# VH-VL binders against q6nml5: the designs that were tried, part 28

Target 1, 200 residues: q6nml5
Amino acid sequence: MFSEVEMARDVAICAKHLNGQSPHQPILCRLLQDLIHEKACREHGFYLGITALKSIGNNKNNNIDNENNHQAKILTFPVSFTCRTFLPARGDILQGTVKKVLWNGAFIRSGPLRYAYLSLLKMPHYHYVHSPLSEDEKPHFQKDDLSKIAVGVVVRFQVLAVRFKERPHKRRNDYYVLATLEGNGSFGPISLTGSDEPYM
Below, E stands for the ipSAE of ESMFold2; O stands for the ipSAE of OpenDDE; V2 stands for 0.75 times the mean of E and O plus 0.25 times the DockQ between their complexes.

## First folded at step 13 (VH-VL; framework fv_olinvacimab)

Design p6 (at its last look DockQ between E and O 0.58; V2 from the best seeds 0.68)
Fold by OpenDDE, look of step 13:
Structure p6 (fold): chain C 200 residues (1-200), chain A 122 residues (1-122), chain B 107 residues (1-107)
Amino acid sequence: as target 1 above (200 residues)
Amino acid sequence: QMQLVQSGAEVKKPGASVKLSCKASGYTFTDYYMHWVRQAPGQRLEWMGEINPSGGSTNYNEKFKSRVTITVDKSASTAYMELSSLRSEDTAVYYCARGEYLEWYSGDFDLWGQGTLVTVSS
Amino acid sequence: NFMLTQPPSVSVSPGKTARITCRGDNIGDYYVHWYQQRPGQAPVLVMYYDSERPSGIPERFSGSNSGNTATLTISGVEAGDEADYYCQVWDSSGNHVFGTGTKVTVL
């Protein structure tokens, strides 16, 4: 699901980047960088973009130690803003492109979601096909009707489970999704190409 | 801060058993797999096995399956690795490492303990 | 058993580019992860899922994986990059397999 949420963050910028100009643009840039770096949170999902900058407070920092070198001074501003987010949820219907085929399933990218996993166990009537002898033949899953789930194929799937991974020091926060093709036959490979954008 | 702290160095005789510990802190212990990886002097890293701390399920390298037991104490956020029937070839630094927790996929190791040296000598 | 082969050593001058290869049959069909290990230290993840950088890893580090070869590339090599590097794969048997390791020496 897509949402617009209100958030507040402290944004730190180097004084040398202001050069006597308004801090608005540097703050916005830094805030975007921070959100991009963080990527997602448990509460709101993926950060897709800032939709509005609501307010910028006064500088919180008065570092006595850097009074003699304004060029190296760090300024911290409280910022209120709105952000568009995407939070995958159980039951969501998404579309994505297969990026990797493994022996037990396939990884699918869907918009900001990089790691939707379609397990073989959740692909009724599909079987794994792999030929190590041919460089031209890549592994894929195949159905009796010769439908294929291979790298580059666009797949319509339903979200069965969601996992949030918080890794502040080593890795960006991220969401993992368990995908399923189970249902009334509306899920599986589709004829659409070139779009990883999720839809509902 | 997130960290894995392992027990101290061990000296064992051939045929003995050793049990190492790995205490996790700074993150939810049950949200990640715990792996054990060893490295003999001048050798490559070697995966021994993994455990899901939430359910206690384990997977082992076939090479060690008959001799290794991995367990956890959730209340203490601690993983254990016991290796029996020790041989001189088991002399190595043993690492615990945090792995990605997905019921359907096991991936990279993003957090490592400091390592524990186990020396097996007569 | 899945086997991963790396060159035993790579020498590079400061500021130049080091390329560390990891070869395995159809390794391109797997996700490859890379670790840096300095002497006397534990390994550190430097690349995951073929080409993704963990936080704190410089953009100088990049990864690729296709066919039978995965490659870790370090551009603008610095003295601090001197270390052993290991590739790793989760194979179809459910094992985690490490490469033979590559010692990178900065001349």
Scores: ipSAE 0.675, ipTM 0.861, lowest interface PAE 0.8, mean pLDDT 91
Fold by ESMFold2, look of step 13:
Structure p6 (fold): chain C 200 residues (1-200), chain A 122 residues (1-122), chain B 107 residues (1-107)
Amino acid sequence: as target 1 above (200 residues)
Amino acid sequence: QMQLVQSGAEVKKPGASVKLSCKASGYTFTDYYMHWVRQAPGQRLEWMGEINPSGGSTNYNEKFKSRVTITVDKSASTAYMELSSLRSEDTAVYYCARGEYLEWYSGDFDLWGQGTLVTVSS
Amino acid sequence: NFMLTQPPSVSVSPGKTARITCRGDNIGDYYVHWYQQRPGQAPVLVMYYDSERPSGIPERFSGSNSGNTATLTISGVEAGDEADYYCQVWDSSGNHVFGTGTKVTVL
């Protein structure tokens, strides 16, 4: 679900990068870099963008700056801001583009959500089709009514489960979801008006 | 500061058993599968099996299934691997590694222990 | 029964490009992950989901996967890249399979 939330971060800046004119720009730039690197958090989901900078507090460091040691000075500022976020949840109905077809399912991207896994076990009436003897035939999943799910196809699906993943380095997070086409709600590939995909 | 810290090197005789430990820190232990992977000297990495630490369910490489047991202690954030009926060909470095917790799919190993050398000699 | 074959070695001069292949039947229908292992050290993930680079891995590392071949490419090779490299796949039997390994030598 999309939200707008108040957040706070301690933003660390090397003193040599500060500009006396417009001191907010270096802090905002670093905050954006930090959020882009982190990608998401457990409470609010994916960070989509900063909507307002509410306050910048005083530098938190009491570190003694010794210019004779050639040590770089790091300044830390508490920043309060609002952020647009997207948190996937069980039961959500999403649309996304198939990015990979595997022997056992497909991965779908829906905006910042790069890894929505649609297992073949969750694709009623579909079966895997691939001919290794024909280079022109791309792997796909086929339903008995000629509907096909292949790379580039937009799929409407429901979120069955949500997994928050913390990567080991530099506080980098992600979300994975399990997708399903089971149940009501017209789940599956979306027909595009004027499309040249004949089975769509 | 995520880490997997393994128990120390072992020297064993043929026919013995060895039990190795792998302590996780810096992440929620039950949110990820734990895997064991070994590497004999000069050889490729070889996957031995996995455990879901939440429920304790396991899957083993068929090559090792009769001799390997993987367990966890959730309260200690620690996984264990026991290999029985050791032979000289079991001389290897044994690694624990963290894997994805995504049903019906299994992917990369993004966090590894330092490895434990097990030497089996007469 | 999935098998992943890599060349045993690749020699490359500093600043040049190393290409490490991983061959398997229809490997393009799987996601491929890559690990770097320096002598005496644990493996380190350097590429996942064919072409995604973990944080801390330089941009000169890239990956591709199609047909029967996945490739890890290291451009601008440095002495610190000298290591063994393994591809890895989760196969249709539920087994994690590692490739035969490639020793990259920088000389």
Scores: ipSAE 0.755, ipTM 0.871, lowest interface PAE 1.1, mean pLDDT 88
ESMFold2 (binder alone), look of step 13: mean pLDDT 92; pTM 0.945

## First folded at step 14 (VH-VL; framework fv_olinvacimab)

Design q1 (at its last fold request DockQ between E and O 0.64; V2 from the best seeds 0.78)
Fold by OpenDDE, fold request of step 15:
Structure q1 (fold): chain C 200 residues (1-200), chain A 122 residues (1-122), chain B 107 residues (1-107)
Amino acid sequence: as target 1 above (200 residues)
Amino acid sequence: QMQLVQSGAEVKKPGASVKLSCKASGYTFTDYYMHWVRQAPGQRLEWMGEIYPSGGSTNYNEKFKSRVTITVDKSASTAYMELSSLRSEDTAVYYCARGEYLEYWSGDFDYWGQGTLVTVSS
Amino acid sequence: NFMLTQPPSVSVSPGKTARITCRGDNIGDYYVHWYQQRPGQAPVLVMYYDSERESGIPERFSGSNSGNTATLTISGVEAGDEADYYCQVWDSSGNHVFGTGTKVTVL
């Protein structure tokens, strides 16, 4: 689900980057970098973009001593902002591109979601096709109607489970989801081409 | 900060049992697999088994299945590995490691304990 | 049982490129993870899902996986890169299998 959330963060910037100008742009840049670096959180999901800066507070650092060396001084500003987020949820219907076919399923990329795992166990009527003797055909899953799930194919799927994974140092946090094609037949390969943006 | 802290070194006789502990902190203990991996001196890493603390489900390497038991104490965020009928070849450093959990999937081990040396000698 | 074979050792001069291979039948149909282990230390994840660098791992580390061979590439090798490296997969038996390990020596 897509949302707009209000967040508050402390943003640290080097005083040298201000050059006597408004800290607005440097703060925004740093904030964006921080969010990109973090990528996602458990509460809000993936950070997609900053939609507004609500407020910038005063510098929290009382370090008066380095007034003469602005280059080495770190300034910390409390920032309130709104951010567009995407939080995968059970039941979500998404579209994505198959990035890898494995022996037991496929991984699909859907917008910020890099790891949607479609297990063979969640692909009714599909079977794995891999001929060691044929170099011409890439591994794929095939259904009786000859539909194929292969690398590069766009697949519509439903989210069955969602797992947040926090990486070391809160860098590049991610979500893993279990995808399923189970249902009324509306899920599976589609003929759509274009961006990996999630379609809900 | 995420951390896995393992119990101290053990010295055992052949035929005995050893139970090691791995205390997790800095993350939701129940949301990830806890794996046990051992490494004999000069040898490769060897996966022993895993447990999903939330449900208590376990999977074992067939090689160890008859001798290994992995358990958890959720209240203490601690995983345990008990290895019975110890042999000299069980002398190794034993590691606990965190792994991502997703139904029908198992991935990488991103956090490791410091390891516990188990020495089996007559 | 799935088997992963690595060269026992790779020697490389500082600043050069080291390539560590991990061979397995149709390993390209698996995700491969890589671990670095320095002497007397626990393994550290350096590469996951074939080509994703773990946090804190320099960009000079890269991974690839196709056919029967996965490769960990270390460009601009530094003294600190000297370690044992292990590849790992999750096989069809539900077992996590590690490679035989490669000792990288920086000359």
Scores: ipSAE 0.891, ipTM 0.957, lowest interface PAE 0.5, mean pLDDT 93
Fold by ESMFold2, look of step 14:
Structure q1 (fold): chain C 200 residues (1-200), chain A 122 residues (1-122), chain B 107 residues (1-107)
Amino acid sequence: as target 1 above (200 residues)
Amino acid sequence: QMQLVQSGAEVKKPGASVKLSCKASGYTFTDYYMHWVRQAPGQRLEWMGEIYPSGGSTNYNEKFKSRVTITVDKSASTAYMELSSLRSEDTAVYYCARGEYLEYWSGDFDYWGQGTLVTVSS
Amino acid sequence: NFMLTQPPSVSVSPGKTARITCRGDNIGDYYVHWYQQRPGQAPVLVMYYDSERESGIPERFSGSNSGNTATLTISGVEAGDEADYYCQVWDSSGNHVFGTGTKVTVL
């Protein structure tokens, strides 16, 4: 689900980077870098972009650059802003591009969601095809002559499960989803682009 | 702060059992695989098995399946691995490691405990 | 069942490129993950899903996987890169399999 949400972050800046400049530009740059690195949170999903800056508070640190250690040179500013987000949910109908074909399924990318796993067990009537003896027979899943799932194919799928991956030791999160083609929808490949090249 | 803290070194005789613990903190324990991986001196890493704590489901390396039991205590955020009928070749460092859980898929090990040395001698 | 073979050692001069191979039958049909293990320490994930760097790993590390060979490449090698490196896959029998390991020595 796409949303616009109000968020707040404490933004840490090296005091040397504020010398002679307006403080809001370095703070905004660091905030954006922090959100891009963090990628997502449990409550709101993926961060898509900052839509408005609401406030930048005063520095929280009482030790400033009159000391010889790194603590004295780090300033922390509370920032309030709005952010566009995307939170995947069970039942969502998404489309994405197959990025990897495995012996047991495929991984699909749908925008910021890099890891939508489509298990072969969730692909009714498909079977795995790979011949290592022929480079022309690239690995794929085949249902019939016109239904092929291979790298580069766009697939419409339904989200069956959502998993939040937290990495607090790296300050970086992610989402994984389990995808399915089962059910009453028109799920499956909607493009075969990139499967073959015209002969010259 | 995320941590996997393992129990202390063990010295055992052949034929005994050992039960190792791995206490997790700083993340939602029940949402991830916990794996056990061992490394004998000078040898490669060897995966022993995994548990998904939320439902308690386990998968074991066939090599160890008859001798290994992996369990959890969800209220203590602790995983356990018990290896029975110990042999001298079971002398190794035993690691717990966290992995991403996804139905029908098991991937990398993104965080590791410090390791527990188990020595089997007599 | 599935076997992953790595060269036992790779020697490289500082600033040069180390290439660590991991060979297995049709390994390109699997995701490959890579771990660094320094002496006396636990392994640390450095590369996952063939080519994704773990957070905090320098851009000098890159990965590829196709056919029967996956490769971890370390460009601009530094003394701190000296360690053992292991590849790993989840195989078709549901096991996690580690490679034989490669000792990278920076001379």
Scores: ipSAE 0.802, ipTM 0.900, lowest interface PAE 0.8, mean pLDDT 88
ESMFold2 (binder alone), look of step 14: mean pLDDT 92; pTM 0.937
OpenDDE, look of step 14: ipSAE 0.807; ipTM 0.910
ESMFold2, fold request of step 15: ipSAE 0.756, 0.730, 0.739; ipTM 0.880, 0.870, 0.875
ESMFold2 (binder alone), fold request of step 15: mean pLDDT 91, 92, 91; pTM 0.935, 0.933, 0.933
OpenDDE, fold request of step 15: ipSAE 0.884, 0.885; ipTM 0.956, 0.955

Design q2 (at its last look DockQ between E and O 0.82; V2 from the best seeds 0.00; counts 0 for: loop humanness VL .234 < .304)
Fold by ESMFold2, look of step 14:
Structure q2 (fold): chain C 200 residues (1-200), chain A 122 residues (1-122), chain B 107 residues (1-107)
Amino acid sequence: as target 1 above (200 residues)
Amino acid sequence: QMQLVQSGAEVKKPGASVKLSCKASGYTFTDYYMHWVRQAPGQRLEWMGEINPSGGSTNYNEKFKSRVTITVDKSASTAYMELSSLRSEDTAVYYCARGEYLEYWSGDFDYWGQGTLVTVSS
Amino acid sequence: NFMLTQPPSVSVSPGKTARITCRGDNIGDYYVHWYQQRPGQAPVLVMYYDSEREEGIPERFSGSNSGNTATLTISGVEAGDEADYYCQVWDSSGKHVFGTGTKVTVL
């Protein structure tokens, strides 16, 4: 689910990077770098972009002694902002591009979601095709003459399960999902023009 | 902040058992598989087995299946590996490692404990 | 069941490129992960899902996987890259398999 949420972060800036006329730009740049690095959080999902900078508070902490400042200054600003987010959920219908075909399934990328796993067990009527004797035929899953799932194909799928992956020591998170083509929807390979509908 | 802290080195005689521990902290213990991987001196890494901490289900390398038992204590965020009927060739460093769980898929080992040396000699 | 073979060693001069291969039957139909192990230390994940670099790993590390061979490539090799390197897959029987290991020596 896409949302716009209000968030707050303490943004740490080295004082030498802030000695300019526009303090908002270095703070915003650092905030963007921090969010891109973190990627996602458990509460709101993937960070898609900052939509508004609400406030920048006063520096809360200095790394310098009040009586002297022989060491480099680190200034920490509380920043309030709004952020567009995407939180994957069971039942979501998504589309994405196949990035890897495995012997037992495929991985699909859907925007910020890089790891949607579609098991062959969740692809009704498909079978794995790989011919080592013919290098012209790349590995894929085939249902009929025109319905195949291969690297580069866009697939519409439903989310069966969501897994949040946290790495607190690297301050970087991710989401993985289990995908399915099961059911009576128009799940499976799609045409961006719609002209490929008779063979799915 | 995230840690996998393993129990201390062990010296055992042939025929004995050893039970090693791996204490996890700084992440949601039950959301990830725990794996045990060993390395004999000068040899490659060898996967021994895994456990899903939330349900306790296990999957073992067939080589060790008759001698290895992997368990968890969810309240202590601790995994255990017991290896019985020890032989001199079981002398190795034993690692715990955190792995991803997604139904029908298992991937990389993104965080490792420091390792526990087990020496088996008479 | 599934076997992954690596060359036992690779010697490379500083600043040159090291290529560490991992060979297995149709390994291109699997995701390959790579670990660096320095003497006396635990392994560290450096590359995953064939070509994704783990956080903190220099951009001079790259990976590829197709056919029967996966390759970890280290360009601009530095003395600090001297270590053992292992590939790993999750095989079709639900087991994790490590490669035989490659010692990279920087001369």
Scores: ipSAE 0.726, ipTM 0.861, lowest interface PAE 1.2, mean pLDDT 87
Fold by OpenDDE, look of step 14:
Structure q2 (fold): chain C 200 residues (1-200), chain A 122 residues (1-122), chain B 107 residues (1-107)
Amino acid sequence: as target 1 above (200 residues)
Amino acid sequence: QMQLVQSGAEVKKPGASVKLSCKASGYTFTDYYMHWVRQAPGQRLEWMGEINPSGGSTNYNEKFKSRVTITVDKSASTAYMELSSLRSEDTAVYYCARGEYLEYWSGDFDYWGQGTLVTVSS
Amino acid sequence: NFMLTQPPSVSVSPGKTARITCRGDNIGDYYVHWYQQRPGQAPVLVMYYDSEREEGIPERFSGSNSGNTATLTISGVEAGDEADYYCQVWDSSGKHVFGTGTKVTVL
């Protein structure tokens, strides 16, 4: 699901980057960089963008000791802002493009979601087709009605499970989801008529 | 900070058993598989087995299935690997490693313990 | 049993490009992960899902996987890149299989 959430962060910037100007732009830039690097959190999901800067507090850094070297001084500002986020949840209906076909399933990309795994066990009536003798045919899953799940195909699926992949030291957090085509026939390969919107 | 800390080096006689521990910290213990991988001197990495800390389900390499037991203590965020009927060829560094968990899928090992040397000698 | 074969060694001069191959039947139908292991240290993930670079790994590291061969490429090789490298796959039996390993020596 998409949401707009209010967040608060301490943003550290180097004093030399201010050059006597307002810290607004440098703070915003640093904040954006931090969110991009972090990519996602458990509570809110993927960070998609900053929608508003609500407030910037006063510098928290009281370290007077570096007064003689203003160029190396780090300033820390408390910042309140709103951010648009995407948090995959069980039951969500998404669409995405098949990135890779494996022996036991397929991986799908859906917007910020890099890895939606569609297991063969979760796509009823599909079977794996691999023809090593045909240079032109790539591995794919095929149904009796000749529908195919292959690289580049857009698939509508339902989220069955969600996993948050946290990297505290490395950042670049991520989400992985288990996808399913199980249901009343509404899921599977689709033909897109113009929109790459990942959330349906 | 995220880390896997393993128990100390072991020296065992042939026929004995060894039980190693791997304490996890800095992440949700039940959200990831814990794997055990060993490496004999000058040899390649060898996967021994895995455990889902959430439910306790395990999968083993057939090579070790009859001798290896992997368990967890969720309250202590610790995984264990016991290897019985030790042989000289079991002399190796044993690693625990965190692996991503998703139903019907197993992936890479993104964090590793420091390793534990087990020496089996007469 | 799924087998992964790597060259036992690759020698490269500083600043040049090293290519480490991992061969397996239809390995392109699997995701391949790569690990770096320096002497006396635990393995470190460097590449996952064929071509995704782990955080902290320099951009000069890249990965590919197609057909029967996966490749880890290290451009602009540095002395610090000297290590053993292992490919890894989760095979159809549910087993994690490591390659035979490649020792990269920086001349």
Scores: ipSAE 0.841, ipTM 0.928, lowest interface PAE 0.6, mean pLDDT 92
ESMFold2 (binder alone), look of step 14: mean pLDDT 92; pTM 0.936

Design q3 (at its last look DockQ between E and O 0.01; V2 from the best seeds 0.00; counts 0 for: pae O 4.4 > 2, placed apart)
Fold by ESMFold2, look of step 14:
Structure q3 (fold): chain C 200 residues (1-200), chain A 122 residues (1-122), chain B 107 residues (1-107)
Amino acid sequence: as target 1 above (200 residues)
Amino acid sequence: QMQLVQSGAEVKKPGASVKLSCKASGYTFTDYYMHWVRQAPGQRLEWMGEINPSGGSTNYNEKFKSRVTITVDKSASTAYMELSSLRSEDTAVYYCARGEDLQYWSGDFDYWGQGTLVTVSS
Amino acid sequence: NFMLTQPPSVSVSPGKTARITCRGDNIGDYYVHWYQQRPGQAPVLVMYYDSERESGIPERFSGSNSGNTATLTISGVEAGDEADYYCQVWDSSGNHVFGTGTKVTVL
């Protein structure tokens, strides 16, 4: 689900990087880098973009302490801003493009969500075709003569489960989703009628 | 801040058993599978098995299935691997590794313990 | 019965490109993950889902996977890239299978 939310972060900048100028641009640049690296958070999902910068507070690092041997001081600024976000949730109905066909299912990309896993066990009446019907065909899942799930196909699916994942190095996160075609909601392959636009 | 800390080196005689531990910290222990992977000197990595710490379900490589037991203590955020009927070819470094599972699919090992050397000699 | 075969070694001059192959029947129907192992150390994940670089891994590392071959490519090779490299998949029997390993030597 897309949202626009108010967020706050403490942005850390090495004092040497300010070079005597206003901290506004270096702080914004570092904030953007921090959000791009983090990718997502548990509360709000994927960060799509900062929509407004609301305030930059005073530096919090006002302690001079010679117990620590530091070469450079770290300045920390509280920043308040609004951010557009996308948080997948159980029950959501999404569409996305198949990016990988595996022996046991497919991975679908839906915007910033790169890994929505659709297990073959959640694809009623489909079977895996390992060898192509012709030399030009790629591996795919087939239901009938017209219903095919292959790389590039846009699929409408429901979210069964959401996994928030913290990658082990640095503060970097992701969301993975378990998808299903079961149930009410006209799930499965879809097409864009009369459009030259890509499936997105 | 994430850590997988394994127990210390072991020296064993053929026919004995060894039980290794792997203590996790810095993440929610029950959210990720724990795997055990070994490496004999100069050889490739070899997957032994896995456990889902949430429910305790296991899956083992057929090569080791009769001799390996993987367990967890959820309150201590610790996984264990016991290998019985040790042979000299079981001399290896044994690693624990964290893995993701998207129900009916399993992927990469994104964090590894430091390894535990087990030496089996007469 | 899934088997992953890698060349046992690759020698590369500094600044050149190392290509480490991982061969398996229809390996393109699986996601391939790659690990770097320096002497005496635990493996470290460097590439996952064929081509995703783990955090902290330089952009000169890249990956591809199609047909019967997955490839880890290290451009601009540096002395610090000297290590053993392993590919890995989760096979249709439910096993995690590692490749035979490739020692990259920078000379």
Scores: ipSAE 0.702, ipTM 0.848, lowest interface PAE 1.3, mean pLDDT 87
Fold by OpenDDE, look of step 14:
Structure q3 (fold): chain C 200 residues (1-200), chain A 122 residues (1-122), chain B 107 residues (1-107)
Amino acid sequence: as target 1 above (200 residues)
Amino acid sequence: QMQLVQSGAEVKKPGASVKLSCKASGYTFTDYYMHWVRQAPGQRLEWMGEINPSGGSTNYNEKFKSRVTITVDKSASTAYMELSSLRSEDTAVYYCARGEDLQYWSGDFDYWGQGTLVTVSS
Amino acid sequence: NFMLTQPPSVSVSPGKTARITCRGDNIGDYYVHWYQQRPGQAPVLVMYYDSERESGIPERFSGSNSGNTATLTISGVEAGDEADYYCQVWDSSGNHVFGTGTKVTVL
């Protein structure tokens, strides 16, 4: 689900980037870069964007050692801000685009969620079609009613499980989702041309 | 019928290396990951690592990363596990186990080899 | 490190119900798989994705997972159910973690 969360971070910027100007813009830029780089956290999910900058504290570093070279000095500011986040959860209903089809399942992209896995086990009545009748047809899953799950198809699915993948140095953490088409019959391929933005 | 058949029991001295084999049959070898799991006497199962036979990519338990090497011979539908610098604590039954070919999702082990006893003694 | 804790042993009379728990932080967010291991034998998958029975496993076996606890339930326990049972999870670090194991004894 989507949320608005309040966060606090220490933001480090190089003094040379200030050029006597207010640190506000450089701090914001660095903060955004850091969040983009981190991508997600276990507590809040994917970072979608900063919605407000609440406060910027004073420089935490009083390093006398760099006083002789102002341009090389690193300044650290405590920053309070609000961020919009998306945390996939069990039971969520999402839609996304099939990016890869395997013999045993399909991978779906949904907004910031890059890897939603739809197992063949979780798409009842579908079977894998490897050798299409036409050379132009790609491997896909097909149902008796001729519905197809193929690369490029938009699929509505329910989240069965979530995995948070933390990477070293907080570099582009990610979430993996197990998807299912099981339920009330509302899940599966949809005839929508839309963005990969998560749909709740 | 799907089967995983492992090589026979090994007796090694400390400091030596052992290489075990696991021959797969009854399914497309490259469609599934192969895992190695060991179990010391009276102890819990311990995952050692995995290999994707199609591309040869491996992941290891950090505990064994410096000592274990998992490989495959696709032509023989056989997976191998080599453990070096053996210690007495490495005395265990070693299993190969089949897992689903999932790039970003890993799940259960649906077929297991019969196990290979490795005894490390001076 | 993701850890899975199981009771060391569960004793049950024939025909009764055995419940084997597997505890882990936020284990409910993960799929739990269960293995049966009889003495001197390799493990056998009995339950996968929390509650799906492996082929050949009787309906007496069921699974659940929520919060911090996954449970394998064996109703109508038979002598042949006597074994060690292990839960297993794929954690966020990419490791496969097994539980401490539970010895089920049929009295």
Scores: ipSAE 0.022, ipTM 0.614, lowest interface PAE 4.4, mean pLDDT 88
ESMFold2 (binder alone), look of step 14: mean pLDDT 92; pTM 0.938

